# Ledger of designs, part 32: VH-VL binders against q10081

Target 1, 150 residues: q10081
Amino acid sequence: MSNLEFVYKYFNSLDVKELYDIYLLRTNVFVVEQKCAYPEVDEIDLKCGHLMLRNANGKLVAYARLIPEQQQTVRIGRVVVDPDERKNGYGRKLMLQALETSKQEFSSSKTFVLSSQEYAQPLYRSVGFKKCSDAYLEDGIPHVEMRLEL
Key: E = the ipSAE of ESMFold2; O = the ipSAE of OpenDDE; V2 = 0.75 times the mean of E and O plus 0.25 times the DockQ between their complexes.

## First folded at step 21 (VH-VL; framework fv_indenebart)

Design e2 (at its last look DockQ between E and O 0.55; V2 from the best seeds 0.00; counts 0 for: pae E 3.2 > 2)
Fold by OpenDDE, look of step 21:
Structure e2 (fold): chain C 150 residues (1-150), chain A 122 residues (1-122), chain B 115 residues (1-115)
Amino acid sequence: as target 1 above (150 residues)
Amino acid sequence: EVQLLESGGGLVQPGGSLRLSCAASGFTFSSYAMSWVRQAPGKGLEWVSIISGSGDSTYYADSVKGRFTISRDNSKNTLYLQMNSLRAEDTAVYYCARTEDTGYTYYHMDVWGQGTTVTVSS
Amino acid sequence: QAVLTQPASLSASPGASASLTCTLRSGINVGTYRIYWYQQKPGSPPQYLLRYKSDSDEQQGSGVPSRFSGSKDASANAGILLISGLQSEDEADYYCMIWYSFAWVFGGGTKLTVL
């Protein structure tokens, strides 16, 4: 099938095209598709890692950012799959890689957390995450906190 | 001058125990993770264990889990490797290596000792 | 099925370029990994050469000649150590290394002979 490629870089190592692709994908999905106006680009982007999945054509088909937190915790955020590339299993592939990359980049990490939109929980459960909070609104969208402990 | 000096190697019978030491000097010991890497005669490098600068985090190769214990005394600038239940395949030169520790990520091993030889034989 | 696979040996002439490969096991994506390279000469401990994650994320060890450089071959899922202008002193064993599954993992090493 398609020759997929994962690339993981910190902000300062991103080239202009990579950054463009990331923000384009995130904006198109989290802002436009989800009809949610919020500060999509934030300062966390400057400090976190950026995991990119590209297809054989070089198109960014999926993305996530990895955010180190205190107490050996890594937050996985901005998990997104290109709308035109969904149903290809890229979401799960991305999450599995995100966990592995987290273990690599954050050698002492033991806990992984994320804020899941309610409808997205099955994806995260499929890779071992468990709901650990009640539903709450984030930018008007229902979310739950999920956690995976190693 | 940054220096690492291993000691404690020797001949031991299978099932025996040995404790290696690595004396560090020339740098802030507690600011670095420390690793043990071994090399069997005529073979390649095999990572054994790592301990964070604070000593709060340790990892081991599967081949030594449950048998080896890495520890450190930052007040003495010394790294240790307690080796129990030794096997013939543990025979190797054991290097201690300074490993960069950012608090989150380990990086390369940039300083190595000369190694100490461990021979496990009946 | 080793995590990292290196060819056992490689030979090249002085002045030529040598490319040492470090192939990652299938399912381990080279694009996400920082690959470390070490040089070891007989009777000596290994010496750190460089680490390579991308062209914009490469770090060379202190005192390491600039003729040593890192790269990746995504199609081969491999890291590459390039030695340009090969010198007799470059004859040594070369090991690649990655952090994988909470462990440092070395390749089997490549013995480079300078003819």
Scores: ipSAE 0.680, ipTM 0.898, lowest interface PAE 0.7, mean pLDDT 95
Fold by ESMFold2, look of step 21:
Structure e2 (fold): chain C 150 residues (1-150), chain A 122 residues (1-122), chain B 115 residues (1-115)
Amino acid sequence: as target 1 above (150 residues)
Amino acid sequence: EVQLLESGGGLVQPGGSLRLSCAASGFTFSSYAMSWVRQAPGKGLEWVSIISGSGDSTYYADSVKGRFTISRDNSKNTLYLQMNSLRAEDTAVYYCARTEDTGYTYYHMDVWGQGTTVTVSS
Amino acid sequence: QAVLTQPASLSASPGASASLTCTLRSGINVGTYRIYWYQQKPGSPPQYLLRYKSDSDEQQGSGVPSRFSGSKDASANAGILLISGLQSEDEADYYCMIWYSFAWVFGGGTKLTVL
């Protein structure tokens, strides 16, 4: 628990085991657990950064992708914590590191955005995001856009 | 030959204004982010401001926010620093420096000018 | 408190090695940051030497001798510039720099004396 390691790589620098671990975690949560029949793997993965949190055993316990967008904006997406690792504070640690990594890796971007389900808003507010849209449906689930300006 | 040539330094009283220019040549100016970095006499380096290649993103050191404005004219290959409400602490050599603007990450400042001296005293 | 801290001075003999440290403030993890190093000689603008984030994310400046290298000491939360085979022309001020909180931040500099 104490030997947590963050690893950040742009897509073309991922090795095959890293890609496997990322897709295993994402599909287990976003497709299987959430019962969301949506194409989980998309072309955005090819042109974004991938932030991994590993524990001392090397297990991928949390993940987010960092997507450069127009207008000096970075989108943080696919925020996920391994179900067996929840309640360890990894969601907040991941979000804080995602912001610091984005500021490092996307130096010209002042704005950070994400699409949040209702239940996740408290986490994102705790790291400074604010709601900036009305609710909308994404795969039948209510979401809001949230933004952080720095 | 890549060159950066600063100008516009001089002696000014506290509360005054100066406008620094940096003339760029030998490269595609709009492809580069540009910074101002200053160095007070006998002191270390202090970054002042950066502007993206397109000019649409700017950042400032806290010590100059609200008083200094960075700008660029890509048609004239020129970087500017408008300095208002000058203080004695702003006395320094001011360098312009360039960084490739990859659209993702700023890296090192690879080319520096020789600097222009600003002295703020009464 | 200062984001980056460097010792004010360091001395080493010709032919020896010098290890220059750049310590990040507590609460800022050196592992996240690219550490950039610059050399400045009297009367001249700074010159870029190298950057280091990890062995897979590093870059040597054009014309900079390979005896200059970068690394990190994670336990000390510090970036390291190693200069091996010291020569008299290596006598200079050395600055570390990071991109932090939408700003370039320089360390206070280390004066390296080669005696």
Scores: ipSAE 0.420, ipTM 0.808, lowest interface PAE 3.2, mean pLDDT 91
ESMFold2 (binder alone), look of step 21: mean pLDDT 93; pTM 0.939

Design e3 (at its last look DockQ between E and O 0.82; V2 from the best seeds 0.00; counts 0 for: pae E 2.6 > 2)
Fold by ESMFold2, look of step 21:
Structure e3 (fold): chain C 150 residues (1-150), chain A 122 residues (1-122), chain B 115 residues (1-115)
Amino acid sequence: as target 1 above (150 residues)
Amino acid sequence: EVQLLESGGGLVQPGGSLRLSCAASGFTFSSYAMSWVRQAPGKGLEWVSLISGSGDSTYYADSVKGRFTISRDNSKNTLYLQMNSLRAEDTAVYYCARTEDTGYTYYHMDVWGQGTTVTVSS
Amino acid sequence: QAVLTQPASLSASPGASASLTCTLRSGINVGTYRIYWYQQKPGSPPQYLLRYKSDSDEQQGSGVPSRFSGSKDASANAGILLISGLQSEDEADYYCMIWYTFAWVFGGGTKLTVL
């Protein structure tokens, strides 16, 4: 029960089951639950790192992608917790691990950014992110940029 | 084919300065990050500094910050270490090393020079 | 507290296996970090052996025999360099290294003796 495992892989190292689990979780939340009928899968997935949190049964309970950008920056995106696993603190655990993994895997990167929906801002603030833009619509949902500098 | 050749070591009094050079050949120098690593007599390895392939990013061990400056001249395929305010503790063999770099990530030091000796003594 | 701790020495017999450990400081999870290994013989510069983060994220140095391999012991919070089929030329100093908070950090090194 307390056997949680983080797995990080760059796209080309994912196996087919991992990719299936990632897209199932992302589409169930970002498309179905949020009712956003826009393409969820994009070409960024081919060129980024994928951070998975699995429970003892091997279920994917949380996920984020880590995207290297210019100017020593990593974008953390597609941050999601399985709806049935919410309220277990996995969102915060995921974000802390995303930061540590990014410092290892993108070792020159000192700046972290994300595009946050309103509901997720408290989570990101809890790990040190600060709002740095006005609100914009993304797939019809208000977002703000948030930034953490090391 | 790939070679790194350090020079500029010698005997220096405490408080003095030295400039180390590392001449690179056999590879595209500007595409690789470069490091300095030192080893005091009878001691282990200590990383000193790293500079990115472009030269835009530099990193230093806490023990040398403010005293040492890493630089590179990509037109001359040469890495430098300017060492100021030298102390007895800086006495070591200094290696230059090529550092694998993907533009976002620094990997191992795969090619090392033979080293140049710096002795700081009165 | 040292970021990486290695035993000062280790002895093993020819033909046996040697397991060299690199323990990370409490609070630094070995699972997150890529562990790099170097071999150094007296009077020579270090030579890169391999790196290991996981079975899907590892790399052998050029010309390094497959009897050298990396692994981790999560319960000990340690990276491990395994040398199977130990040969006399494997007698050397071995250093682990990680990238930690914008710096390369070496362990103190382990002197491996083969006798």
Scores: ipSAE 0.526, ipTM 0.844, lowest interface PAE 2.6, mean pLDDT 92
Fold by OpenDDE, look of step 21:
Structure e3 (fold): chain C 150 residues (1-150), chain A 122 residues (1-122), chain B 115 residues (1-115)
Amino acid sequence: as target 1 above (150 residues)
Amino acid sequence: EVQLLESGGGLVQPGGSLRLSCAASGFTFSSYAMSWVRQAPGKGLEWVSLISGSGDSTYYADSVKGRFTISRDNSKNTLYLQMNSLRAEDTAVYYCARTEDTGYTYYHMDVWGQGTTVTVSS
Amino acid sequence: QAVLTQPASLSASPGASASLTCTLRSGINVGTYRIYWYQQKPGSPPQYLLRYKSDSDEQQGSGVPSRFSGSKDASANAGILLISGLQSEDEADYYCMIWYTFAWVFGGGTKLTVL
């Protein structure tokens, strides 16, 4: 297995290359691959944490953002794995780290939530999330709310 | 001046109970989480418990869960630690420490009291 | 198997640099943790020194000399407290700390002797 590195930074600490890599990966997947035009870059990026997974070559292979919410809740969003790097278990690795980092950065938080595309539910279930809503459309894509209580 | 003053320490038999107090002054008490940290004679630091600024959240070390209860009275600027079922290994100097509370994250303990000594012995 | 492991003691000469290590248990990624450092002198309560997560995320306690700095050794999975220009007054016990699984966890502490 290649050496992997997790880096967690808030927006103001991101360098230009990091920000570029994040937005490139997110747009390539959520906009281009999924054929969904929506405001991918938003103001939440300015306030949330950014979790990056890079391989030994320095390539951003996976990403998620951690968003603190009220009532000791952290939302995990924009979970993405590079299309060329899928089937390597990076998604699960990312989610496990996201939970660990959330507990570190938002130490009072006990609830974790996310909006899962329907097909992605198995990934989140594998780390303990449970569906807690009916399906709904987000930008034309079916989603469900999932929750993990710790 | 920011100050923390512990009290309530003493000698108690195993299985006994003791209640510690920590009087805070010089800062907005409710804006900070509070922690208890203990230090056995000649040993290192051991975190015991933490309570959020609002008092809505409490945390305990595994070693004291079910036996100790942390609480606070923000109207009195006082932190408490109710210790039940005391054991010999609970013998230590108990410090109260101001802990930053952002509402989402707890940070370091930046102000410490002088400590109060608890001795559990038959 | 302790979450944080510190060497029991370390000695260094005045004017030299001392590096105090705080090794995280395997499986816990030091790169993602904020490590806090405390100094304790005999007969006194601990004093907060600094917290370090990364070079861009370091905060020093009030009144703490700039001689104290934090870093990490990823290869060793350890946090490091560096004391430059060691002074006799730096002789003390030093503790690292992290927030882990809804609890503060201290290292065992390192007794630093200034020879």
Scores: ipSAE 0.527, ipTM 0.860, lowest interface PAE 1.2, mean pLDDT 95
ESMFold2 (binder alone), look of step 21: mean pLDDT 93; pTM 0.946

Design e4 (at its last look DockQ between E and O 0.83; V2 from the best seeds 0.00; counts 0 for: pae O 6.3 > 2)
Fold by ESMFold2, look of step 21:
Structure e4 (fold): chain C 150 residues (1-150), chain A 122 residues (1-122), chain B 115 residues (1-115)
Amino acid sequence: as target 1 above (150 residues)
Amino acid sequence: EVQLLESGGGLVQPGGSLRLSCAASGFTFSSYAMSWVRQAPGKGLEWVSVISGSGDSTYYADSVKGRFTISRDNSKNTLYLQMNSLRAEDTAVYYCARGEDTGYTYYHMDVWGQGTTVTVSS
Amino acid sequence: QAVLTQPASLSASPGASASLTCTLRSGINVGTYRIYWYQQKPGSPPQYLLRYKSDSDEQQGSGVPSRFSGSKDASANAGILLISGLQSEDEADYYCMIWYSFAWVFGGGTKLTVL
């Protein structure tokens, strides 16, 4: 059993330790584990929401960012689970919470989009996303756009 | 001074129609999502409908969907509720209320009008 | 099952504290939601008291005394309105509200009696 806590903050409300934890988790996975050298920290972080999942020890075990876009749309990005915490269902819990948090924080938004690598598509399908584009390369890695309409 | 003034209430027979108005003053009307909330005699509060500050999003309680239409005219600082196919259970005091709309998030209902009474009976 | 549940009534003595609860339905996590609180006296429209999601996301209504405060009890899945130093004029109906599933949803209200 675990005492999980979701924390959501817009960028300007993050404290220094939260920002550190987010970037440590993101860079360890997206840059180091995936062996992909790119500017992982970008300007979008300054104008979006940051959704954190912490365990009872305060460890950041999963994260996503929630980006408001036009046409009542929210983009969910940087979806990550700590490698040592995989197989605990945190990816699905994170995605469900991202949808529910978005409905609270982006009150009229009924459309959700994300860019998915091949391996992550089953997770996103499990919460209702559907592929809506041909494959394209992002930093040399195949991706597809996926979409959920409420 | 921030003020909301409802009008258009009255006595109507079942199946009839009424249009409520809410005149707003003292604030930037288009920055606020506007709601109608009703309260039947001796009962609690029931949210009826909300319209976004721009007017591009509307939502309705299930009990009024298809019968009521919320609208706004931001050039006249006025909120409307067109009520059709009225039923006895629509009898209530109808309040208009404002909530901040940041373009993304709806907040509160921080200022309320005094209400206008709608009575549906034969 | 109701989205928000409030006890129908609560009594407390002048000068004491009253803790009014607003319990969210099982399956809806109170941590996700801003809880809004309203006071209503007979014959009057409701008055906004405050909202609370977290200490970094809260707001006191204009002219509302600081003895009114919001919090949450995560283990009970509930929002809480605390009224300290109760006064006779605090006798009123109190409603909680959230934005849920593209709708504003009110609780059934609690009648607070002072004495």
Scores: ipSAE 0.535, ipTM 0.849, lowest interface PAE 2.2, mean pLDDT 92
Fold by OpenDDE, look of step 21:
Structure e4 (fold): chain C 150 residues (1-150), chain A 122 residues (1-122), chain B 115 residues (1-115)
Amino acid sequence: as target 1 above (150 residues)
Amino acid sequence: EVQLLESGGGLVQPGGSLRLSCAASGFTFSSYAMSWVRQAPGKGLEWVSVISGSGDSTYYADSVKGRFTISRDNSKNTLYLQMNSLRAEDTAVYYCARGEDTGYTYYHMDVWGQGTTVTVSS
Amino acid sequence: QAVLTQPASLSASPGASASLTCTLRSGINVGTYRIYWYQQKPGSPPQYLLRYKSDSDEQQGSGVPSRFSGSKDASANAGILLISGLQSEDEADYYCMIWYSFAWVFGGGTKLTVL
């Protein structure tokens, strides 16, 4: 769709509506849709960047958080696309922007990492990530560690 | 008072080498990324290099990669620029500038020295 | 094509407003970049003015008059430095800057003349 907008903000710059939209989307997907009860909201939200994709109507259609880690590494987390907006290529768009934004905001970044649910690996592979671990359970959901080296 | 003072500029022949220094005072030197920015006579600003506060990360403009080396001695509050294989187009006033450093992100240059002049000519 | 393009010169009258543009190369979305602005007067080093990414992400340098502000023109893919209430002392070169491809990149600069 046309007239999509990316907005990247740190926690303290989020307005109430933005924060609401983020948490609504994350909980609806990671908690409700995936039937997984876990501490969805955490302290990392306070320290990381928040990448939002909105459509022409202002609806939050996709989201990810960017987390700086040691050794020039950026972790991309909470990657989510609105269930009603899937199969529109927003996931790939989000990941490409996440990488670009990470390079912008974390200028020393050399490595990108993420914990992928097993079924989501193709999305991340499409933008260059490679599996670098065996499968493991995170909150009862199978995951793999993926990495992209610059 | 925050202050940056460049030195080491001078006349050098093409292919020669020169080492610039920048003495910093008035702030916690190791907490800030430092950059070199140059300005050719009558021309605009050109970023040259940046080094993180700890010195563990460096970046260079394509025009100087492989020839220039940025370094710092935090115990001496001094920034350095080793310039090798100098070319005529390297002729410029060289400024050292302070930039914020979060460890991951380098921010803008907010304090500048007065500059030191480097002239590369045969 | 240069990453950042600025008009070589701009003239405006005292008391008027001046808009200095910093156009990003095609393929680089201005909306995703924080643009930094510097002022340089003859014989002096550059001085930081402000940075602008969005209305909610703008920072002004210490001692910089409030009549300096940043904005963006998405349609032009450009950052804008607005100087309102122009004063003779505002006559200077103005440079925009972004972090791009692991490098600081300056525009070519705009010479602002206050007539």
Scores: ipSAE 0.019, ipTM 0.658, lowest interface PAE 6.3, mean pLDDT 92
ESMFold2 (binder alone), look of step 21: mean pLDDT 92; pTM 0.936

Design e5 (at its last look DockQ between E and O 0.64; V2 from the best seeds 0.00; counts 0 for: pae O 6.1 > 2)
Fold by ESMFold2, look of step 21:
Structure e5 (fold): chain C 150 residues (1-150), chain A 122 residues (1-122), chain B 115 residues (1-115)
Amino acid sequence: as target 1 above (150 residues)
Amino acid sequence: EVQLLESGGGLVQPGGSLRLSCAASGFTFSSYAMSWVRQAPGKGLEWVSIISGSGDSTYYADSVKGRFTISRDNSKNTLYLQMNSLRAEDTAVYYCARTEDTGYTYYHMDVWGQGTTVTVSS
Amino acid sequence: QAVLTQPASLSASPGASASLTCTLRSGINVGTYRIYWYQQKPGSPPQYLLRYKSDSDEQQGSGVPSRFSGSKDASANAGILLISGLQSEDEADYYCMIWYTFAWVFGGGTKLTVL
């Protein structure tokens, strides 16, 4: 049994250790594990919220970014669980917390969107997202848009 | 320097209507979300409604949905509450309050008016 | 079930501390929410005291004495307003508030008496 802690910060409130932990996790999964040689760090990071899940030892075990968009919409992106921490249900916990945190931090948000790879669709459906597009390529990888309306 | 002044309260029959106003001064009105909060005699605080700085987003307490309408005129620095189909339980002091609106997040209500009294009685 | 629950009253002696609780409904995790605190004296509008989500996300209201502070008790699923060094002027009603499901929600309020 692990004592879990969610931490949410908008970009300008991150400290350098938090930013290091986030980029280490994201690059290890999205670049190294997925063998995708595209720029992982982008300017969206400067204008969004960062949701971190840490275990009792302080290790960053899951992460998502929360991007405010127009029309009362929040995009949830870069959803990732540390490979060594998978099968602990952290993906679902992260998504539920991302929705609750978004409603708190983006007070008018009624619509949630994300781009999902094929393997992740069951996770997003389990928290209420529905597919709303045909497949398309994002950085050479097939994705579908998924949406949740409140 | 920063001031909020409510007006338009009074005695009204059940089923009647009133329009409350809140005149704002001493700050950039359009930069702030605005709320109405009420307090029935001898009771606690009850939030009624909020409107975003631009006016594009509005929310209501369940107790007033469909009967009350919040609006604002940023050119006149004025917040409004149109109250229709009034009931005895709407009897309260009505405060307007300024809410910081970062464009994303609503925070605390930092400046409050003195309130205007609405009495709904036959 | 009420979203926020506060005890109706609390008494404490001058110079002592008072700990006012704001308990969230079962199923709503206090850790996710920013808890706002307001003071209201008789005949006056409410006054913002402070907000608390975490030590890295907190704010004291302008002119509010440092003897007012916020915290949380995770095991009780509650926000806490601590008032230390109680003075007679601290007699007031105290309300907690959160943004929940597109609404501001107030607790029922706690009447603090300083005896």
Scores: ipSAE 0.520, ipTM 0.851, lowest interface PAE 2.5, mean pLDDT 92
Fold by OpenDDE, look of step 21:
Parts: C-alpha cells; sequence; structure tokens
Structure e5 (fold): chain C 150 residues (1-150), chain A 122 residues (1-122), chain B 115 residues (1-115)
C-alpha cells in the first residue's frame, strides 16, 4: 500500500494548490462524471473544514468537507474519491478519518449527518451511519439522509 | 483579574463521596467551557471532565465515567465536580481550568486554579 | 500503547536548544491533530504554552516567549516542542495534550533539566 497522508484545513489555511486540487476533484466527479450542473462551489466552503487525502505522489485521491451545524451536529459533505483511485478502500478510510477529525475539531458534537446518494449508502453504513429519511431528489439525483449518533 | 479558586478537597474513605467547587471571577463564566484536571502525587496530568459554557455538553475520562458528575451554576460563576464511589487512585490535586468554548470546539485550558487536594484512604 | 508518549526526562545546557517529543500511538495520524503544550513548575499549576497543528495553524499563549515553538515529525508521528536559547527558568515539566475521542489526553510529561 502506498503511503497516504490526511490533511485537514479550514478555508483560510488552504494554499492555492490545495484549493485547486479540491475544486478540480469535486467538479470532475460531481459535475462532469455525474453529469450534474449545479453550483458546486458555495459559501459553505468558506466556513467548513476541508479533509484531504493524498497519496505518496501528493495527488489528492479523496476529499470531504466537515460542516458544523446547530445542536451539536456535524454534516459531512462532498465526499469524493478520485475515479482513478477507487476500489482502494479510500472512501471508507476517508469516512473514518472524517469522523475522527470531526471529534477533534467539533468537540461538542454528538451527531453526524450526511446526504448520501442512494448508491453510496453501503459506504456510510460501513462506518455506522443509518438511513433516517425517505429518498429525495437533490439536483436530480436520488439521496437519503443518514445519521450517526455517538 | 481572571481567577479560579477550587475548594472542597479533603480526606475521604474508599467508596465515599466528595463534591468539589470552583469559583470563577474576572471573566464571563458562561462563555467558557470548564474542565477538571487532576494530578496524583508525583505523577502527570490527567484530564477528568469538561462541561460546555451552557452546561449542555459534558464529557468524562473513562476512569471516572459513572462515578463523577461535572456541573455548573452560571448564576453563581461556580463549577462543580461530584465524586462518588471514590477510589485510592482518585487521590490527587484537582485543578479547575478555563477552556475556550466556541460552541463547537474546545481549545486549550488557559487559566488554572491552584488546585484542591483530594485524598482517598482507608 | 498510550495515546501520547513523552520521554520521562531531558537535560540540556543553558543557551542550547531542547526538543521535546510527543509521540502519538500508531494508527493515530499526527498530521491531523492539534497538539497543545503545557509547562508546569513545582508547586504551581500548569501553564499553557502553545498549540500546533501546522505551520499555518499555530498559536502561542499570552506571555510565552518566542523561543518556544511547535512542530511535527511525520516520520516519527510526533509533535515537537522546541525551546531555543534554553534558560534556567525553563526547567520544568512539559506536557503535551490532544483532544481524542471526546476526551482530553495528556502525555506522561517530560522533566526538563537545565544543567
Amino acid sequence: as target 1 above (150 residues)
Amino acid sequence: EVQLLESGGGLVQPGGSLRLSCAASGFTFSSYAMSWVRQAPGKGLEWVSIISGSGDSTYYADSVKGRFTISRDNSKNTLYLQMNSLRAEDTAVYYCARTEDTGYTYYHMDVWGQGTTVTVSS
Amino acid sequence: QAVLTQPASLSASPGASASLTCTLRSGINVGTYRIYWYQQKPGSPPQYLLRYKSDSDEQQGSGVPSRFSGSKDASANAGILLISGLQSEDEADYYCMIWYTFAWVFGGGTKLTVL
């Protein structure tokens, strides 16, 4: 297995290359691969944490953002694995780290939530999330709310 | 001047109970989380518990879970630690410490009291 | 298997630099953690020194001399407190701390002796 590195930063601490890599990966997957035109970059990026997973070559292979919400809740969003790096277990690794990092950065939080595309539910279930809503459309893509209580 | 003053320490038998208090002054008490940290004689620091500024969130070290209860009265600027089922290994100086509370995160403990001594012995 | 491991003691001469290490348990990535450092002198409560997550995320406590700085050694999976220009007054116990799984966790502490 290649050496992997997690880096967690808030927006103001991101350098230009980091920001570029994040937006490149997100747009390539959520916009291009999924054929979904929506405002991918939003103001939440300015206020949330950014979790980056890089391989030994420095390539951003996975990413998620951690969004603090009211009532001691953290939303995990924009969970993405590079298409060329899938099937390497990076998704689960990312989610486990996301939970750990959330416990660090949002130390009063007890609830974790996310909006999962329907097909992605197994990934989140593998780390303890449970479906807590009916399916709904988000930008034309079926989603479900999932929750993990700690 | 920011100040924390612990009280309530003393000698207690194993299985006994004790309630510590920490009086805060010089700052907006409710704006800060508060922690208890203890130090056994000649040993290192051990975090015991933390309570958020509002009092709505509490966490405990595994070593004291189920036995200790942290609470606060913001109207009195006072932090409490109810200690039940005390054990010999609970013997320590107990410090209260001010902890930054953003509503989501806790940061460092920047102000400490002088501590109050708890001795658990038969 | 402690979450944080510190050497029990360290000695250095006045004017020299002292590097205090805080090693995280394997499986815990030091790169993702903010490490806090405290100084404690005999008969006194601990004093906050600084926190370090990265070069862009470092904060020094009020009144703490600039000769105290934080860093990380990724290869060792450790946080480092560097004390430059060591002074006799720096003789103390030093503790590292992190927030881990809804708990503050301290290292065992390092007794620094200034020879």
Scores: ipSAE 0.019, ipTM 0.639, lowest interface PAE 6.1, mean pLDDT 92
ESMFold2 (binder alone), look of step 21: mean pLDDT 92; pTM 0.929

